# Ledger of designs, part 38: miniprotein binders against Catabolic L-serine/threonine dehydratase (CHA1)

Target 1, 359 residues: Catabolic L-serine/threonine dehydratase (CHA1), of Saccharomyces cerevisiae (p25379)
Amino acid sequence: SIVYNKTPLLRQFFPGKASAQFFLKYECLQPSGSFKSRGIGNLIMKSAIRIQKDGKRSPQVFASSGGNAGFAAATACQRLSLPCTVVVPTATKKRMVDKIRNTGAQVIVSGAYWKEADTFLKTNVMNKIDSQVIEPIYVHPFDNPDIWEGHSSMIDEIVQDLKSQHISVNKVKGIVCSVGGGGLYNGIIQGLERYGLADRIPIVGVETNGCHVFNTSLKIGQPVQFKKITSIATSLGTAVISNQTFEYARKYNTRSVVIEDKDVIETCLKYTHQFNMVIEPACGAALHLGYNTKILENALGSKLAADDIVIIIACGGSSNTIKDLEEALDSMRKKDTPVIEVADNFIFPEKNIVNLKSA
Short names: E, the ipSAE of ESMFold2; O, the ipSAE of OpenDDE; V2, 0.75 times the mean of E and O plus 0.25 times the DockQ between their complexes.

## First folded at step 16 (miniprotein)

Design C8 (from B2 with V16L I38R L79K E83A; at its last look DockQ between E and O 0.86; V2 from the best seeds 0.81)
Fold by OpenDDE base, look of step 16:
Structure C8 (fold): chain B 359 residues (1-359), chain A 89 residues (1-89)
Amino acid sequence: as target 1 above (359 residues)
Amino acid sequence: SDPEVQKRIDEFRKRLEEVWKKAQELFDKGNTEEALERLFDLYLEIMKFWEETGDLRFLEIAFEVLERILKLEEEAREKVLEAWEKREE
């Protein structure tokens, strides 16, 4: 592909007794360092093609994430020679700001958190463009069908790689992925549906405690929105999941696991030291199940055999250094993080029929 | 319209058809990546002229190249799906 790379599916040997064959899909090898290159790249490319038909305006790409989404948008625009503006929250690390800026994207720092940055993008940046000359392409971090379609290409590659390695798909007993807003998950489901595998291969969605919106939504039986995100996994730190994510999870009986921030950071550090690859907490959450097969088996509701295959999506990400992970772990050891009771930390999102037509 | 700009646009349209024909031939031989790279190289060349001139007609041609890239990517996916279905039979 032009905007994303085919990534390898490789067997990973976790320490200890082999309970199953783990395969990792290495999305850290994407141009932006995460799976978001697939979906966001697809969105930008398809949007550009749609704009062409009008022939009267030039495209500009707009994003509001200081994390993997903003960097994926900027990276895709660099590759496609398109102008890009990214609004990042004030809390965005200088390293990430510089990384986004170094793509040639315009970076504006505004808002305390993503929602404020997104509001600023819409009200103060996009609303001030000359709409007669410029057609804006808004890049949501996860909630767009073109994003899900782009992420679904991961399954095309997995199916192809399993075949090339002479591995029967019937040996695949699960796919593990992290869940933030649900964009990756939706892409995986759509890819599995394409091959008639969505009913055959269960997904285990992994979140961190303090941003486990998916887990909470499944337990309550309705989509919820968190009032406050407390997890260090800022890339998972969405207050909401997509409606599509909840619908798919009910349809396919998707499993949900919540891991403590401390355990995820310890897994990140462990993996980094063992395999010399720095991973983000979001990626560490999924990989945690490779180190802790009992958690995985409990989520699946069955024991794994030694010849069973579990695919873990190493979703990538570039927001953290080893030093950031170490400092995070040290901070967690010192702070009694007050456990915010989940009961007081969610609301039911208004069914805002986001008429996706008017943007 | 600057006659030189129009001439360049016409040249790119001609090159698009030539590159597309070659990309399809490569794709049919199983050389999908090379097909995509050739189209993308043309895209980048056209985009440079858009950046220099601001003429939207270059952008139009460039996005036609992207549309053709997307088409080949979709056809490649279909081939993977077909090959999958034939082995489960």
Scores: ipSAE 0.842, ipTM 0.939, lowest interface PAE 0.6, mean pLDDT 91
Fold by ESMFold2, look of step 16:
Structure C8 (fold): chain B 359 residues (1-359), chain A 89 residues (1-89)
Amino acid sequence: as target 1 above (359 residues)
Amino acid sequence: SDPEVQKRIDEFRKRLEEVWKKAQELFDKGNTEEALERLFDLYLEIMKFWEETGDLRFLEIAFEVLERILKLEEEAREKVLEAWEKREE
């Protein structure tokens, strides 16, 4: 695509005794450094085409994330020569503000957290455009069908690459992906459905403790909203998952794994040392299962043979440096982590209630 | 309208047909990446004229190119699916 790259699917040898063959999908090679390029790029392209067919207005793109979603929107707009405005929360690191601004996007710093930045975007930026001339394209970080469709393109690539490498899909015993709001997961499911594989290849969804909304929603039996997000994995740090994510997980019996922040950061640093690639905690959470195959086997409910294949979506991300990870690890070794009981940390969001026709 | 702008519009519509034909030939030979690059180069050139003139007719043509890019990308993915379905038979 013009807004995202085809990325390699390559065998990864983890040190020690692995019980299976691991293949990584290298989404760090996307133009924005993460899989977000796929879905957000697709949303922007399709929205621009729809606006052209209405014939009256030009598009401008608006995003409210100081992380991978906002950077992906800015990157796609740089490539398409489209105007882009990103409102980022005040906590957004200067490095990320600079990266987004360097694409040519307008960056506005406002709001203490995502919801406040999003409100400012909608009420103080988007609401003030000349609506007779401009049609806005709003980029949600994860909850949009065009975003899921774009992410699903990685499954087309995986199928093609397995065939070109002479690997039978029957050897693939699982796909590991991290879960934030569920956009990546939804895309993987939709891609697998196209090939009749969604019932055949289980997905292991990985989260970090403190932002494990997916795991909690599955345990409760309905979508939940966290009151507080306490995990270091800011790329996974959303209070909700999409309704579609919950529905897919129940339909396909998706497995859920929750990893502690300290263990994920140690994995990130280990991976960087061994393979010279800097990764975010969200990506490190998925890679952790390559280093710790017992966790993976427990989630799958079976032991893996030496010739079984597991695909790990190395989701990428550009939000942190090695220094950031080292500082976070040092801080965690010196401090106790606040304890929040799960029963006291969630509510049921009104926007996640789906009015479905009864079966 | 400026006669020079109209002449550029007519030129771009002719070039779109020529570039599309070449892109389809490249695509049929399996060189999807080069096919998309040629369409994308045309898209960016037209977008430059849109930005310089503010004339929506350039934006319209550019997004016609973008739609063809998306169509070709979807066809490339459909070829993978079709090959998969045949092998599963």
Scores: ipSAE 0.731, ipTM 0.906, lowest interface PAE 1.4, mean pLDDT 88
ESMFold2 (binder alone), look of step 16: mean pLDDT 83; pTM 0.769

## First folded at step 18 (miniprotein)

Design G1 (from v3 with E60R; at its last look DockQ between E and O 0.85; V2 from the best seeds 0.83)
Fold by OpenDDE base, look of step 19:
Structure G1 (fold): chain B 359 residues (1-359), chain A 87 residues (1-87)
Amino acid sequence: as target 1 above (359 residues)
Amino acid sequence: SDPEVQKRIDEFRKRVEEVWKKAQELFDKGNTEEALEILFDLYLEIMKFWEETGDLRFLRIAFEVLERILKLEEEAREKALEEWEKR
């Protein structure tokens, strides 16, 4: 592929009694270090092709994430030789700012969190471009069909790899992925639908406590938005899921697991020390189920056999160092983080159909 | 328009068709990655001329190559799906 890499599907042996065969999809090997290279790369490429039809304006790519999405946009633009501007929140670590800048992207620091950075991008950056000369490509971090299509290529690769290894897909009893905004999840569902597998292979969506919007939406029976995110695992800084995520989850009876930040960080450190690969908390959340098979079996509603296969999406990410994880764990041991009651921390999103067509 | 720029545009249009033919031949032989690579190299070459000149005609030709890349990626996916359905 031009904007993303084919990633390996490799058997992982977790410590303890093997209750199932775990396979990891290593999305950390993407050009941006995460699965975001698939979806965001596809969005940028397809958008560039669409814009070309007028042939009168130069494309510019715009993103508002200081995490994996902003870095994926910048990396894809570097590869495609396209101009890119990323607005990052003030809370964005210098290391991430430098990573994005080192792609050749313009980096602007504005806003306390993603929503403020995104507002600044739209109102103060994109609104000030010469629309006669420049055609803007806006990159949402997760809520775009082209993003989901790009992420679905992961399933094409998984099916092909299983076939090449002479592994029956009927042995796959689940796919585990992290859920932020739902973009990865939507891509997995669309990929499974393409092969007629969406009804046959259950997904377990994993979130961290304090950003578990997906879990809360499923419990309430409608999409919700959190007022405040308290988890350290959110690379998106958005307290929403896509509407498509909720619809798919209801259609396919997708399972939801919420893990404590502390347990996820401990898993990240454990995995890092065991396998010499630094993982971010969002990736650690999915991998936590490989270390804790009982949680997975409870989510699936059945015990796994030793010859059953579970695929864990190692979604990647480049936001954390070992030191960042250690410091996070130490901070959690010292602070009784006040548990914000979920009931006080959500709102119903206004059905503002953001007509993405009019920009 | 600079006659030299126009000559370069005409040369690239010819090369797009030649490289496309070669990419299709590679693809038909199962060499999808090589097919994509030769197209992408041409894309990057055209994009350099766009960066240097600002002439949108180079950008247009480059994105035509990019569309052909996307087409081969889609055909590869469809072929993989057909092979799956035959099992």
Scores: ipSAE 0.855, ipTM 0.950, lowest interface PAE 0.6, mean pLDDT 91
Fold by ESMFold2, look of step 18:
Structure G1 (fold): chain B 359 residues (1-359), chain A 87 residues (1-87)
Amino acid sequence: as target 1 above (359 residues)
Amino acid sequence: SDPEVQKRIDEFRKRVEEVWKKAQELFDKGNTEEALEILFDLYLEIMKFWEETGDLRFLRIAFEVLERILKLEEEAREKALEEWEKR
């Protein structure tokens, strides 16, 4: 594709006693440094084509993420020569603001968190365009079918690469991916469905403690919404998952693993030391299972043979440096952990609880 | 309308068909990357005229090229899936 790269599927040798063959899908090699190029690029291209059928207006692209989604939108627009405006929350690091701005996109800093930035984008930016001349393309970070379709292209590539390497698909015993709002996961499922593999290859969805909405929803048996998001893995930090994500996970019996932030950051730094690649916590959460195969085997419900294959989606990410990770780890080592009850951290979005008053 | 702009539009419409024919020949020979590159180079050239003139007819032609790029990419994926299904 013109907006995303075919990325390699390569064997990764983790130090120690390997019990299976791990292959990584290197989404860090995407134009925006993450898998987001696939889905967001696809959304932008298809939206632009739809707009040209009107013939009256020119497209402009609008995004509200100061992370991988906003950067992917800006990168795709730079490639396609389309105007792009990104509204980012106030906490967005200057380095990331500069990276987005250097694509040629306009960057506006507003809002304490994503929802406020998104509201500002819609109310103060998009609502004020000249709608007689401009047709807006709004980029959601994950919850759009065109985004999922774009992400699904990585499965086409994986199947092709396994064939060219003379590897039987029957040897693939799992795919590991991180889960935030569920866009990547939805894309993987849709790709597997095209090849008749969604019932045959289980997915292990990985989250970090503090934003483990997927895990909690599966355990409860219905979608939940978290009250507080406390994980360092900001690219996974949503209070809800898409409805489609929950439906797919129940249909295909998707496995769920939750890793502690400290363990994830240590994995990121260890991977950098051993392989000279900087990764963000969302990617490190998935890679943690390559370093810790007992966790993976427990999630899969079986031991892995030496010739079994597990594919880890190295989702990428462009928002942090080694220093950011080191500072986060230092902060955790100095901190005493207060007790917060897990049962008090979620609600059911379709229910309201009425407090009873006693007389 | 400016006659010079209309002449350029007519020239681009002819070039789109010529480049499309060449891209399909490359694709049929298995040179998908090259096919997409010549289409995308044309897309970018037309987009520069859109930016310079503000004439929506250039934007329309550029997005027609973009649509052909997507169709070619989709055809490549359909061929790969057909090979998988034979197995």
Scores: ipSAE 0.819, ipTM 0.938, lowest interface PAE 0.8, mean pLDDT 88
ESMFold2 (binder alone), look of step 18: mean pLDDT 85; pTM 0.817
OpenDDE base, look of step 18: ipSAE 0.847; ipTM 0.946
ESMFold2, look of step 19: ipSAE 0.798; ipTM 0.931
ESMFold2 (binder alone), look of step 19: mean pLDDT 85; pTM 0.815

Design G2 (from v3 with L56R; at its last look DockQ between E and O 0.91; V2 from the best seeds 0.81)
Fold by ESMFold2, look of step 18:
Structure G2 (fold): chain B 359 residues (1-359), chain A 87 residues (1-87)
Amino acid sequence: as target 1 above (359 residues)
Amino acid sequence: SDPEVQKRIDEFRKRVEEVWKKAQELFDKGNTEEALEILFDLYLEIMKFWEETGDRRFLEIAFEVLERILKLEEEAREKALEEWEKR
């Protein structure tokens, strides 16, 4: 695609005596450094085409994320030569603000957290454009079918790469991905459905303790919304998952694993030391199962044979430096984080629909 | 409106068809990446004229090219699925 890269699927050897073959899907090689390029690029390209067919207005792109989604929107717009405005929360690191600005996107800093930045975008930026000349494209971080469709393209690539490597798909006993709002997961399911594999290849969804909305929703048997997010994994830190994510997980009996922040950060730093690639906690959470196959086997409900294949989605991300991770780890070793009981930390959300094209 | 701009518009519309034919030949030979790149180069060239002139006809032509890019990307995925189904 012109907005995302085909990424490699490569055998990864983890230290120790592994009982299975691990393959990584390197989404860190996307133009924006994460899988977000796939879905957000697809949304922008398809929306721009639809707007042009209406004939009177020019597309402009609007996003409210100071993380991987906002950077992916800005990156796609830089490539497509489309105007882009990103409103980011005040806590957004200067490094990330600069990266988004360097694409040519307009960056506005407003709001203490994502919801406030998003409200400012809609109320103070998008609603003030000249709607006779401009048609806005709103980029949700994860909850849009065009985003999921774009993410699903990684499954086309995986199937093709397995064929090229002469590997039977029947050897694939699991796919590991991290879960924030569920966009990546939804894309993987949709790709697997296209190939008739969604009932055959289980997915292990990984979260960190403190933002484990997916795990809690599955345990409760209903979608939940967390009251407070306490995990360091900011790329996974949404209070809700999409309804589609819950429906897919129940339909296909998706497995759920929750890892402690400290363990994930240690894995990130270990991976960087061993393989010279910087990864963020969301990616490290998935890679943790490569280092800890017993956790993976428990989640899958079976032992893995030596020739079984497990694919780990190395989701990428630009949210941290090694220094950030080292400082966070040091802080955690000196202090314990207050524990909030899950039963006291959630409510049941109602369905919410964002419709910027009809406003 | 401007006869010189109209001439450039007509030239771009002709080039879109010429580049499209070449892209389809490359695609049929399995050179999908090169096919997409020649279309994308043309898209960006036309977008530059849109940005410089403000004439919406350049934007229209550029997005017609973008639609053809999307079509080839979708056809590549469909072809991969067809190969899978034959198994």
Scores: ipSAE 0.723, ipTM 0.908, lowest interface PAE 1.3, mean pLDDT 89
Fold by OpenDDE base, look of step 18:
Structure G2 (fold): chain B 359 residues (1-359), chain A 87 residues (1-87)
Amino acid sequence: as target 1 above (359 residues)
Amino acid sequence: SDPEVQKRIDEFRKRVEEVWKKAQELFDKGNTEEALEILFDLYLEIMKFWEETGDRRFLEIAFEVLERILKLEEEAREKALEEWEKR
């Protein structure tokens, strides 16, 4: 593909007695360093082509994330030679701001968190464009069907790699992925549906405590929104999941695991030191199940055999350094993180059909 | 319209058809990545002229190439799915 790379599916040997064969899908090898290159790249390409068919306006790309989504948008635009503007929150690390800017994207710093940056993008940036000349492509970080379709290409590659290695898909007993907004998860489901595998291969969605919106939504039986995110896994730190994520999880009996921030950071550091690859907390949450097979078996409801395969989506990420992980761990050891009771920390989102009407 | 710009547009329209034919031949031989690469190289070349001139006609031609790239990517996926179903 032009906007994303085919990534390897490689067997990984976790320390200890292997209870299963783990295969990792290394999405850190994407142009943006994360799986978001697939979905966001697809959204931008399809949107650009659609705009061209209308024959009147030139595309400009707009994103509001200082994390992996903003960097994926900027990287895709760099590859496609398209103008890109990214609004990033004030809390965005200078390293990430510089990394986005170095793609040639315009970077604007505004808002304390993603929602404020997104509001600023829509009200102060996109509303000021000449709509007669420019058609805006708004890049949501996860909640778009073209994003899910782009992410589904990961399953095409997994199926092909299993076939080429003469591995029966019937040996795959689960796929482990991190869940933030649910975009990755939705892509995996759509990919599995394409191959008639969605009923056969359970997904284990992993979140961190304090942003476990998916887990909470499943327990309550309705989509919820968190009022405040307390997890350090800021890349998982969407206060909401997509409606499609909830529907798929109900349809396919997707499993949900919540891991403590401390355990995730310890896993990130452990993996980083063992394999010389810096792991973000979102990726570390999924990889934690490779180190802790009992948690995985409990989520699956069955023990794994030695010849069973579990695929872990190593979703990648570009936001964290080793130092950032070490500082995060040190901060957790020193601070009693106030446990916000889940019951007080969620609301039911209004069914706002986000009509992606191009403003 | 600048006659030189028009000449470049006409040249690119011709090259799109030539490169497309070659890309299809490569694709049919199973060289999907090479087919995509030659189309993308042409896309980038056309987009450079769009950046330099601001003439939307270059953008139109470039996005036609981009659509052809997406078509080949979709056909590659369909072919992979068909090969899966035959198992």
Scores: ipSAE 0.825, ipTM 0.938, lowest interface PAE 0.6, mean pLDDT 91
ESMFold2 (binder alone), look of step 18: mean pLDDT 85; pTM 0.815

Design G3 (from v3 with E60M; at its last look DockQ between E and O 0.83; V2 from the best seeds 0.81)
Fold by ESMFold2, look of step 18:
Structure G3 (fold): chain B 359 residues (1-359), chain A 87 residues (1-87)
Amino acid sequence: as target 1 above (359 residues)
Amino acid sequence: SDPEVQKRIDEFRKRVEEVWKKAQELFDKGNTEEALEILFDLYLEIMKFWEETGDLRFLMIAFEVLERILKLEEEAREKALEEWEKR
């Protein structure tokens, strides 16, 4: 594709006892540094083509994420020569603001959290455009079918690479991915469905404690919304998952694992030391299961044989430095972490049933 | 309409058809990456004229090229899935 790369699927040897064969899908090599290039790039390209068929307005792209989604939107627009405006929360790190601006996108800082930035984008930016000449393309960070379709392309690549390496897909006993709002997970499921593999290859969805909306929703038996997000894994830090994510997880027996922030940061630093690649906590959460196969086996409900294959989606992300990770770890060791019981930290989001009957 | 702008529009429409035929030949020979590259180079050239003139006709032609890029990408995926199903 013109907006995302085919990425390698490569054997990863983790230090210690080798209980299974791990392969990494290197989404860190995407143009925006993460898998978000696939889905957000696809959304933008398809939206532009739909606008062409109307013939009267030019597109402008709008995003409300100061993280990987906003950067992917800006990167895709830089490549496609489309105007892009990103509204980011006030806490967004200066390096991320600068990275987004350096693509040529306009960056507006507003709102304490994502929802407030998103509201500002819709009410104060998008509503002010001249809608007679401009058609807006809104980039949701995860909850859009075009985004899932774009992410699903990684499964086409995985299947082709396994064949090229003479590896039977039947040896694949799991796919590990981190779960934020569920866009990556939805894409993986849709790709697996295309190949008749969704019933055969279990997915282990990984979250960090404090933003484990997927895990809590599965335990409760319906989608929940967290009141407060307390995890350092900001790429996973959304208060909700998509309804589709919950439905897929129920349908396909998806497994859920929750890891502590401290353990994830230590894994990120360990991986950097051993393999010279800097990763975000969201990516480190998935890689943690490669370092700790007992956690993985417990989630799968079975032991892994030496020739079993597990694929870990190295989802990427480009917002932190080694120093950021070291400072975060040091801060965690010095601080008493507040305890928030799960029962005190969620509500049930409103169901938009009437939208099924839109005019 | 400006006759010079109309002449450039007509030239681009002709070039789109010429590049499309070359891209299809490359694709049929298995050179998918090169086929997409020549189409994308044309897309960017047309987008430059859109940005310089503000004339929507350039934008619409560029998006016609973008649509052809997506069609080739879909055809490549369909071929790969057909190969999987034969196994």
Scores: ipSAE 0.769, ipTM 0.925, lowest interface PAE 1.1, mean pLDDT 88
Fold by OpenDDE base, look of step 18:
Structure G3 (fold): chain B 359 residues (1-359), chain A 87 residues (1-87)
Amino acid sequence: as target 1 above (359 residues)
Amino acid sequence: SDPEVQKRIDEFRKRVEEVWKKAQELFDKGNTEEALEILFDLYLEIMKFWEETGDLRFLMIAFEVLERILKLEEEAREKALEEWEKR
């Protein structure tokens, strides 16, 4: 592909008694360092083609994430030679701001968190463009069908790699992925549907405590929105999941696991030290199940055999350093994080289909 | 219109068809990545002229190339699916 790389599916050996064969899909090898290159790259490419059918306006790409989504948008635009503007929250680390800027993207710092940055992007940036000359491409971090389609290419590659290695797909007993907004999950489901595997291979969606919107939505039986995110896993820190994520999870009886922030950071550090690959908490959440097979077996509702395969999506990410992870762990040891009761921390979102046409 | 710009546009339109034919031949031989690469190289070349001139005609031609890239990527996926179904 032009906007994303084919990534390897490699067997990984976790410490301890092997209860299954783990394979990792290494999305850290994407141009942006995360799976976001697939979906966001696809969205930008398809949108650009659509816009230029009339040849009257030039495309400009707009994103509002200071994390993996903003960097994926900027990286895709660099590859496609398209103008890009990214609004990043004030809390965005200088290193990430510099990474986004170094792609040639315009970076604007505004808002305390993603929603405020996104509001600023729409109201103060996109609304001020000359719409006669420029047609805007808005890049949502996860809630767009073209994003899900782009992420689904991961399953095309997995199926091909299993076939080329003469591995029966019937040996795959689960796919583990992190769930933030659900974009990765939706892509995996769509990919599995394409191969008639969505009913056969359960997904285990992993979240961190304090941003476990997916888990809460499944328990309540309705999509919810968190009022406040308390997790350190800021890349999972979406207050909402896509409606499509909830529908797919019900349809295919997807499993949900919630891990404590501390355990995720410890896993991130452990993996980083063992394999010399720095991983973000979102990626660490999925990898935690490789280190803790009992949690995985409980989620699946069955024990794994030694010849069973579990695929873990190592979703990547570029926002964290080793030092950031160490500082995070130290902060958790020192602070009793106030446990906000889940019951007090969610609302039912209005069915706002974000009509991307009105920007 | 600058006659030199028009000449360059006409040259790129011709090259798009030539490179497309070559990309299809490569794709049919199973050289998908090489097919995509030659199209993308042409895309980037056209995009440089858009950046330099601001002429939307270059951008249109470049996005025709990009659409052809997308088509080959979709066809590659369909072929992979068909091969998987035959197992």
Scores: ipSAE 0.831, ipTM 0.940, lowest interface PAE 0.6, mean pLDDT 91
ESMFold2 (binder alone), look of step 18: mean pLDDT 85; pTM 0.800

